VHH binders against F-actin-capping protein subunit alpha. Designs and how they scored, part 21

Target 1, 308 residues: F-actin-capping protein subunit alpha, of Arabidopsis thaliana (Mouse-ear cress) (o82631)
Amino acid sequence: MADEEDELLETELSYDQKKEIAKWFFLNAPAGEINYVAKDLKAVLSDEEVYNEAAMEAFPVYNKTHMICLEMPSGAGDVIVSSYSEINENEYLDPRTAQVAIVDHVKQICTKVRPANDEELPSLYIEEYRYALDAEIQRYVSESYPKGMSAVNCVKGKDNEGPGSDFELVVIITAMRLSPQNFCNGSWRSVWNIDFQDESQVLDIKGKLQVGAHYFEEGNVELDAKKDFQDSTIFQSADDCAIAIANIIRHHETEYLASLEVAYSKLPDNTFKDLRRKLPVTRTLFPWQNTLQFSLTREVEKELGLGK
Key: E = the ipSAE of ESMFold2; O = the ipSAE of OpenDDE; V2 = 0.75 times the mean of E and O plus 0.25 times the DockQ between their complexes.

## First folded at step 8 (VHH)

Design v3 (from p6 with S31D Y108S; framework vhh_8h63_2; at its last look DockQ between E and O 0.03; V2 from the best seeds 0.00; counts 0 for: pae O 4.1 > 2, placed apart)
Fold by ESMFold2, look of step 8:
Structure v3 (fold): chain B 308 residues (1-308), chain A 126 residues (1-126)
Amino acid sequence: as target 1 above (308 residues)
Amino acid sequence: ELQLVESGGGLVQAGGSLTVSCAASGFTFSDYAMGWSRQAPGKERELVAGISSGGSTYYADTVKGRFTISRDNAKNTLYLQMNSLKPEDTAMYYCAASSPLYRIISKSFTGEYDYWGQGTQVTVSG
């Protein structure tokens, strides 16, 4: 009887099980590699509806998490897809141009652009701060990140008409270097939350910095380095706040990158194995039932010392 | 808008000296690793010399002892002093820059650069 329950555990995967496994592979794709995962999944999945549902559920999450940049049609520039720019499932605000991008997440394209309405934009009071900060961040990014992109979004208090209430701006910085011909893809993502506190007259600044890299010339190595920061400064004019915030961001990001460079210079090439984690895109999705079955069986036999 | 503009190339007799320089703009120069590469007609590109953001230098064996790389962070300028020039030093010399992020994600310290200039021709006759 125990054998029959083991057989039930080893039967073919259900529709929902296949879907959740496919979503896992999508969501764990390295930066810039989700479409390679999609191609592999299309090739191995027999059920087109499983693939379609998994993609429709995973791509929006992946795109927002990786903060992908999409070119808006008619040469209107780029939009960053993020939870901070999200108006609804398929619409993302570009505050710099006051445009809303309509996005097809699975195709990863911007299909249309419309002007933002006034309710989607911050008040003139908040916009003064957002605009000044955006200018200083663009300067910093242009100097520090190859082909980097940035955005400044208001995430709390956008309707404030003057002093008296807190508001929050978020700075997004993203840079990607996709160089598959050199067998290296990499990305930088940083998010800085700036909480403008009216009563205390201080800014609370929190940063989350992330470097991702996938090295595949003579092996399969992935870097995923993350660092959090906290800082503060005084609440000043829009222009003075922008300068102070940009200086704080530049200081922390430059220091972090310098520390990573030092750490890298101390590593021998074989140390990359120690930083390695399993990469969904480089581990081919084998026939699902066969892959799961063989992997579990092999691991159990190794752990028990069987299988001579 | 990163720019690297080389100057100082020209025709030099064998055994002579020449300094090439590279004016840089549009990036935080002191944070970048810089270098000089060269390419002779029909030859593969060769990294000649490099200098890290902290001032550590690297030289190809073919030029060690004859060439000196230096940087002036106040002027955003990279230099290559070339002494005891030989006809085989004849090449187009390119200024190159590598950002801190690129050095991390490429895991390469030498020979790989984000940006290159248009080059300056050095011709050694003799």
Scores: ipSAE 0.239, ipTM 0.624, lowest interface PAE 3.8, mean pLDDT 81
Fold by OpenDDE, look of step 8:
Structure v3 (fold): chain B 308 residues (1-308), chain A 126 residues (1-126)
Amino acid sequence: as target 1 above (308 residues)
Amino acid sequence: ELQLVESGGGLVQAGGSLTVSCAASGFTFSDYAMGWSRQAPGKERELVAGISSGGSTYYADTVKGRFTISRDNAKNTLYLQMNSLKPEDTAMYYCAASSPLYRIISKSFTGEYDYWGQGTQVTVSG
């Protein structure tokens, strides 16, 4: 009875399968850790072409989703890479300075900067509101998020030259707290859509907050807390609107942070060890390890079917 | 009030060894990640080594294999054993403390760590 040793023909993954797996790793990398993943993938993948294609496809999506901040050349300032600032796949508007950053997504650098065209900028009427709001938001962010960045983009009605039509501004706030030495990275992202409704004379405000934390000492624990908000205020002057909106944002974000603090404060003393197991909000195990101490090689090999 | 006090710095010849210490007070030492950073004249402050509350360690590439960070929770003390010292290691060495939770949720952020000592000078003479 010939024991048919089922030679589990380790079916070598196809090119496309490898690419998709690689993309998945890139896209699901925690905030600030995509380069760790990249390093490990590059080391494990025997095919440079697969790696490059995967990176080219994934990094733009990752960068926008995570709203990474890039320094523009020659001290021109910083730009937030996001769908709200996107002119095209490689160009992103900084409305504050009226400059457009040309971005290499894979390298995560701004390679060039150019002035924005008139058509890329909002009308003077809209700019008045945008500018005022930006100023208030900057003040708020500077106080609340050290090393945080913000931008206010017009996403609708940019060509409105005066009252009579609706327009929409989006406030984006991003802050990262990277602490690899503590095996922990954190991120804050918030997006606030403000719909200026001329007919009703109301501002409809919708906020999306996301707090992320990745603790990767002797394991992978992720905090991924999300919260949505809705609020409204009266359509007033540009300055008054700015103040009102900023206050609304401040209020909701502050309360949310406070709620998190309370949640954490309830943790027993020596909580850090416990935090290895329980970041209270969302207990998601990431297949990522700190490349400083641990390698993703095994995980990558496993997923790619390269491990004999 | 949280306090970090460094000690043990001094002049040492190249190839020599030195141990710097950091005495911590005013907080639950065992709950905090600790680290050493250094700053040379005209250079930016850089992380040298870190140790988590759980005891996991991190080292900068420039000091890996030469320096050892350790902690004694019973004494609320952080240590950095520095071996095979080089002139390039000359810097003010700062003790730092951080709570991962605090860093995540707090509006306060100071560099890579939340709290810093006054530093201890290490000079390596070639």
Scores: ipSAE 0.024, ipTM 0.367, lowest interface PAE 4.1, mean pLDDT 84
ESMFold2 (binder alone), look of step 8: mean pLDDT 80; pTM 0.812

Design v4 (from p6 with S52T S53R R103A Y108H; framework vhh_8h63_2; at its last look DockQ between E and O 0.46; V2 from the best seeds 0.00; counts 0 for: pae E 6.4 > 2)
Fold by OpenDDE, look of step 8:
Structure v4 (fold): chain B 308 residues (1-308), chain A 126 residues (1-126)
Amino acid sequence: as target 1 above (308 residues)
Amino acid sequence: ELQLVESGGGLVQAGGSLTVSCAASGFTFSSYAMGWSRQAPGKERELVAGITRGGSTYYADTVKGRFTISRDNAKNTLYLQMNSLKPEDTAMYYCAASSPLYAIISKHFTGEYDYWGQGTQVTVSG
């Protein structure tokens, strides 16, 4: 009875499957670590085409989601890459300086900068409110987030020349604490939508906060906390609105961070270590590493079915 | 600009006590975890004590029971009360601030703070 050793023909993954897996790795890379993933994927993938396609599809999404900050050429400042600042797939507005950054997403660089067109900018009326808010938010961020960046974008009603219509500003705050040498990265992202309602004379404020922490020295421990907020204040002058909004944001963010600190400070070590990301296919724990690419490479190979 | 300025260092006899302080400015002090590190000649910098935003404290084993870290948010000041000082405690003592993000996971890290002062020298004579 010939023991038909079912040579489990390790069916080689299809092109599409490889691409999707690669995309998953890119999209799910912790803040500031996508290039580590890229390096490993590039090393293990035998197909450059698959890698390139996956990168081209994933990096734009990753960059906007993580609200990466890029330096514009010639000292023009920094721009936050986000859906709220997006003019098109490769152009992003810095409303503070009224410049548009042209972005290479895969390289994560601003290749060019141009002045914004008039149609890309808010009206003078809206700009008054935007500017005032931006100033207060900058102050807040500088005091609260090391190396933090912020932007205030008008996302609705930008052409309003005066009172009588609603408009919406979005506050974006991004900050990272990257310490790869210590196998630790943290990230903060917050988005605050401010709906200026003219008829009701109320500002409707909605916030989305995301806090991330990644420790990967002896494993892959990841904190990914999200919280939504809602608040409101009265429609006042541009300066008064700015102050009020900034205070609301400060309050909610400060309290939230405090709550997280309490929650995680009391977390047992074993429980903390269990907060690890799982691989998409095998659902195994993925060991993120900054320097030991070997382990990550093995995992990538395993997931891609390339190690055999 | 964020600034941390240490003070209170000096020469003290073994068994003595000393309090060092750190004045913070240029940031929201209450939003940061704070800590003290020290560096002795020829040795690596080591964490001595830390205090979270919420006031939770932790200490290195070498100083546990002898040192007390505290903060006054109203004064933007961090303190380290050092009792029963030993010659081994001789070092430059540095005040450090950690961002809220890092503070969340600080208990699991012996890692770096975001900001450091210039230090204050503590010398314990045997």
Scores: ipSAE 0.100, ipTM 0.560, lowest interface PAE 2.8, mean pLDDT 85
Fold by ESMFold2, look of step 8:
Structure v4 (fold): chain B 308 residues (1-308), chain A 126 residues (1-126)
Amino acid sequence: as target 1 above (308 residues)
Amino acid sequence: ELQLVESGGGLVQAGGSLTVSCAASGFTFSSYAMGWSRQAPGKERELVAGITRGGSTYYADTVKGRFTISRDNAKNTLYLQMNSLKPEDTAMYYCAASSPLYAIISKHFTGEYDYWGQGTQVTVSG
């Protein structure tokens, strides 16, 4: 069936239309599954140039959006690919090691590293806050997320030499559980913006939390749960700020995840089995032949009172 | 450091009862889903029972009606009450824990947990 639809699409669609459709499928791949989507797209697209351009345009966006982690060569550790660490499209700062990772987005590998230049790093004043926060976040992540990764980047005011001006740090936390043998993949991503306000001597804290899960045993069921938070604390020393921020993050993330588990317990016993049995058996998302998918996000939002 | 320490295993006669316990430390016990798995010689580890942070329980078909899982959040302790024991229940019993994230994104009652204890041996004679 896929072969017939693919042939018709290639003869009836322009180059640009095919490219935009392919990009859509890349960008909507579930966490950890973009390479499965790539194999399927390659099988259905006859035009190698369309595929290559779509991949080259989509992978950088996907990688930054999902904040993927790449191992740096020669045991330098891992880097998180994000818009907050981006030097340019192919170079990403790891602030913990002061290294810049050079990335091939389509292959999803770090090919080389180089030391960061001085102008790519924050001032000593900002680094005191970044470093203290990084230490507290690493402690929290090690306790709460198996194989979790984190980073703290300065996104505003990196050249401040002391008090007197606002600056902003961003905390990134990412964790994945890939269990294809049980037909279930999942991810956690959180981004916390910490605005250090000099005039008010207050820290404004905004969090964006996202949980993704994809169940594909006898069909496709996706969870995509998102939650925003706002909080604040007083502007203190670097160490005191780090402790306060980490406690706020731990509180909100722990409570949100617990609320999602409660929502799971309220779903009908047959939710996952019935959905899987009502959908065609598939382990791959196909661009030209969609499988009906049930979204747990809407049901969970109803149980939690989210969404409206 | 997250730790799970099982105790209460031992030798028991067929048809008898036994309670195994798991003491947990190094994490907020009440926020984790917990479970018991077992591994007999020459077999793969299998899920026996699970309990969510909210108290919902799950049991493998082979133990349903005979085993009861429970938790005491004040004592940071997980229990497995085992009744009407059979020789086929002989195995190393492992305490397991899963953070809320991993309980949500995987079937936490399928035997895939993030943290495991060292196990306690249960041997059923007769």
Scores: ipSAE 0.038, ipTM 0.480, lowest interface PAE 6.4, mean pLDDT 80
ESMFold2 (binder alone), look of step 8: mean pLDDT 81; pTM 0.823

Design v5 (from p6 with Y108A F109Y T110P G111D; framework vhh_8h63_2; at its last look DockQ between E and O 0.48; V2 from the best seeds 0.00; counts 0 for: pae E 4.0 > 2)
Fold by OpenDDE, look of step 8:
Structure v5 (fold): chain B 308 residues (1-308), chain A 126 residues (1-126)
Amino acid sequence: as target 1 above (308 residues)
Amino acid sequence: ELQLVESGGGLVQAGGSLTVSCAASGFTFSSYAMGWSRQAPGKERELVAGISSGGSTYYADTVKGRFTISRDNAKNTLYLQMNSLKPEDTAMYYCAASSPLYRIISKAYPDEYDYWGQGTQVTVSG
């Protein structure tokens, strides 16, 4: 009875399967860690073409989702890469400086900068409100988020030349704390949509906050906390609106962070190291580790069916 | 720019008392957790005391019962009242600030802060 050693034909993954797996790893990389993933993938994937295609497809999505900040050439400032600042696939508006950054997504660099066209900018009327709000938000962010960045974009009604029509501004705030040497990275992202309603003379304010932390010294532990907010205020002058909106944002964000702190503070400091796996308010096992961690390579190999 | 400026250090006899202060500027003081760390010659920096934005306090075992950390948000000032000082308390004392975001992240490393002052020297004789 010939023991048919079922040679489990290790069915080699197809090109498309490899690409999709690679894309998944890129897209799900923790904040600030996509390049670690890239390094590991490149090392594990024996196909450069698959890697490149996956990267080209995933990095733009990742960059916008994580609202990465890039330095523009020649000291032109920084730009936040997001769907709210997107002109096209590779061009992103910095409304503060009225410049457009040309972005290489895979390299995560701004390669060029150009002045924004008139059609890419809001009207003078809208700019008054945008500018005022931007100033207040910058102040808030500088005081509250070390190395934080913000932008205020007009996403609706940019061509309104005066009162009579609605318009929408979006406040974007991003901050990261990267400490790979301590096997810990964290991020803050908030998006605030401000709907200026002319008829009702009300500002409708909607906020989405996300706090992330990735601990990867002795495993992969991720904090992923999200919170939505809704608020409103009266439609006033540009300056008054700016102040009111900034205060609302400050209030909600501060309160939320405080609530998170309380949750964590209940854990004894001395036991924290022992409880690292339990610390996240929202505990999710993250498959990603720093390139210094041998475990990520193993996981990648496993997913790609390369490990035996 | 965020600034922390310590003051109040000096020479004190064993058993004496001293209060060091930290003046904060350039950030929303009330939203930050604050702390005091010290570093003695040839030793590693150690957290002495911490106070949360909400007023919760922490003390190292070596100073518990002797030191009191407090804050005045109206004055953007952090204090450390040190009583029953010992020669072992001789060190450079540093004021530290931690943002809400950083506190969440740094929970894994409670001795880390976002910002540090230049320090004030405390010397206990005798």
Scores: ipSAE 0.120, ipTM 0.570, lowest interface PAE 2.8, mean pLDDT 84
Fold by ESMFold2, look of step 8:
Structure v5 (fold): chain B 308 residues (1-308), chain A 126 residues (1-126)
Amino acid sequence: as target 1 above (308 residues)
Amino acid sequence: ELQLVESGGGLVQAGGSLTVSCAASGFTFSSYAMGWSRQAPGKERELVAGISSGGSTYYADTVKGRFTISRDNAKNTLYLQMNSLKPEDTAMYYCAASSPLYRIISKAYPDEYDYWGQGTQVTVSG
């Protein structure tokens, strides 16, 4: 009896251990590469149930973290999958169109849309600010991130009917360049939290910027550079706030990219190539050097001055 | 939509001069690195000249001292002044652009571009 119960406990732990390992590989997939990881994991994991549970748990987290864009069937453009737009695990608000996208995370598709109900949308007061900001951010992104995507969501205070209480908007900007023919895949993600403070009449602005790149010409090099910003401006009309916020975002992102370019221009010749391993590219296995890649990413980032 | 449109090509006598230009639209021109490449009949495309967003210039050895790249950020226009032209300069000349983000996240090497124009033909006789 004791041996049988021990065997059952061991099989439960082994199941959970396999699941957590698979989830780790999914969640550490480079931008745009989770489905390659999925293919490799299927080849390694014989137990389809472990794979299915790991995928069901990992894909929603990966999709929200990477802020993937999915085409909506309504002809309303794309929805950004994020924790800021989440109604529930499979439903994501597009505030620009007032549509809720129904998402299959593992397939990474939007299967249908429904109109948002009024309780899911901000008040007209908040919407004035959200809409003005969204317009300015779209303009900035179209100029600075070709094929980039953006969204502005209200994450606090959506039901405010007028002045008197704080509210918070979040700006999301994503851009991706997948260029496997040049052995490079890369992404930009930025998130800006804007806290509209009623009492002080100040906007507190916090930005988290992240650039990721995976270079795999005769080797594997992964970059993951992050930078945080803090700023503020005065609480003004919706239009004036939108202009001020967009200018602040443009300034910080442009300055950061310029500093990365300067660091790039000072890079000792072939630093990335020196860190790469010579290895034939295959499509059947994910490189076991992922942990080493992350360590090499820190070394390359140091040489580029991205995150010292 | 990002667009690069070259103009100013044509037939020129050896020893002569020609300016080609590239009108750019659909992006913040001043933040992009720009460049010119050329492709002669039966040859591979080669980078001729480049100019960073900050105005730093690069030239291939085959054109140094004869060609000058410049940009007018107010008019969103890139120029290549070509002097002392040789028959070997005969080629289709392409305008190229690279965003700061592309150079950082896609490729670490400094002379890569992510957008190209349709090209303008320069033919040098005799």
Scores: ipSAE 0.202, ipTM 0.582, lowest interface PAE 4.0, mean pLDDT 80
ESMFold2 (binder alone), look of step 8: mean pLDDT 80; pTM 0.811

Design w1 (from q23 with G26E L100E; framework vhh_7qbe_3; at its last look DockQ between E and O 0.01; V2 from the best seeds 0.00; counts 0 for: pae E 11.6 > 2, grease 25.8 > 24.2, SAP .673 > .668, placed apart)
Fold by OpenDDE, look of step 8:
Structure w1 (fold): chain B 308 residues (1-308), chain A 119 residues (1-119)
Amino acid sequence: as target 1 above (308 residues)
Amino acid sequence: QLQLVESGGGLVQAGGSLRLSCTASEFTYAMGWFRQGPGKEREFVASISGSGGSTYYADSVKGRFTISRDNAKNTLYLQMNSLKSEDTAVYYCAAGWELEPYYSEYDYWGKGTRVTVSS
């Protein structure tokens, strides 16, 4: 009775499959942890070409999605990498300093900074509103997020030289709390679209907030909370609008944070186990019970079929 | 080519303190300290991100050493407190684009500065 050891021919993944898996890991890396993923992928992937291609494709998306902050050279400040500040695939505007950062996405560094062109900046009229709002938002962020960064970008109507046309400003706020020594990382991201409607004399405000937390001491537990907001106020002077908008943002974000605190303070221990990340290939939950310590390397190996 | 110049090494008694400096010719995002003791392999000591917001330490130096940087001066620092005989080594400054705890992940290296801890 020849025990046909079904040599499960571990079908070697194709180049494309490996790349897609790698990309998935990059794209789904917790906030601030993509470099850890990169390290592990490098260690596990036997093909440098696959890694490089995956990185080149994933990092730009990740960086913008997570609104990473990069230091500009020569102490010129920080720039938030986002779709709202994007001039092109590698250039991002800091409207506060009127500078453009050239970004290496894979390295996550600003390699060069240049002055913004006039065409890249809003009109004086729009700048008045943007500047006022930026000032109020900075104040808010400094009070609420000790390591927070913010930017106000004009995304529509930047060439409006006066009243009579609509324009849109976007407030982006990003804050991270990294505590790897405690096996916990947190992130706060909010995007507020403010539509200045001249005809109706109304500001329509739409907010999207995302709170992330990653706990990885004894497993892989990730919290990803999202909330949408809608509000409105009257179109007034630049200063008044700034105050009103900032207050609206403050109100909603503060309330939401409070609600989260309440919600999670009451969560039973078992609920946290449900926050396990699904694996990209098998789509199964992370085996919390079987791990003493989170190992991304093991997870990657498993997904790539490299595990003995 | 980026140049790294270490300074601050010397002889110190056990329990003493020493501050190392590394001046870089250019800004780099990732900077770190490594050391190589007599008859030992080069080992990771500490690393710091470009912003200085993230720091990493080897377990052997955690709580005793503090890595910091002044980007305006392109200078990396290592404050070493409570020094032990085991800390005797040539300390190397390293720079790169990404933070890595391993020797092979840094692109630029200084010539090193010798730290001797005398019991």
Scores: ipSAE 0.028, ipTM 0.511, lowest interface PAE 3.7, mean pLDDT 86
Fold by ESMFold2, look of step 8:
Structure w1 (fold): chain B 308 residues (1-308), chain A 119 residues (1-119)
Amino acid sequence: as target 1 above (308 residues)
Amino acid sequence: QLQLVESGGGLVQAGGSLRLSCTASEFTYAMGWFRQGPGKEREFVASISGSGGSTYYADSVKGRFTISRDNAKNTLYLQMNSLKSEDTAVYYCAAGWELEPYYSEYDYWGKGTRVTVSS
């Protein structure tokens, strides 16, 4: 039955249908696993052009979604690939070094670096706040995330020359733990939007944390946990704002990550059922997608050499 | 709690242009436009990253539609040129919780604005 279904799928699928299916598998790859999916898709797809188009369209989205970190040439450090750092599809700002990384999304490498131009950087007024916050966040991340990376980007009001208008900074924190030998991959991504409100002299702080885990010792179990945060503090000097913001972020993330650590250590059936019920129902309404996902999932496990 | 309000829909002749707007009650991350034509399933039209630096389009609208956003006004736009009868649909604004969703489901939806393209 499975053999008939696979043969029927290959003989009846158009070029565009194959491409969209391949893109779906790329975009749904767990954190750190897109290259396993790529290897499997390349082996299964007979049309190299279908594969190439699917990869070129999917990798940029996947890389931004997972906020991958790429080493910049000449020891300049790392850049985080995200929509907040994006100049265009292949160029990403590192505000800490004022450089723009040119990336090859499919190869997941930074091929070249150029200095950012003045229009790509915030004003000196905004930079005072960004720099102070970046320093405090780096301290927090180094203490709390052994392999964590962070960045602070200005996303609104970057051309403000002084007080009088609102501006917005975004804190990005990412950490990824890939442990294929322990059959578990995990990712932590948080984004904090800080709206510096001139009228009210208040900082409005909103955070989103997404934690993923993929356990595959005897099958495929995925955990996708999301948490929203809301807080505020007073608008103060750049240094005082940075300290207050970092303390708020530390409090919320530390509390939530600790609760997740407890949940993971207890991994009961009801936890899995809760996570399953939160998944988008559209995949269950389209058995075709599940059928293809099953074939690819089993092939991935086979390629990794995993057993019982 | 996030509210999305579309506007700018209406009746236009084939070959004409129309601009849709979507005002969000607060800053949002990824945003997009979707549409549902008569007797058809809702389909993706275009999406834009939180910074506005990356855009994605359905093949059926590439070169004719342009998505943009003004984060100072929390407003998303869709410039629709060279309109065809096939573009007739209710257009929905959407915003996502996912950090960089391209094909992911969006968490927040507007009520839609109707676009009718006559021959």
Scores: ipSAE 0.000, ipTM 0.357, lowest interface PAE 11.6, mean pLDDT 77
ESMFold2 (binder alone), look of step 8: mean pLDDT 82; pTM 0.851

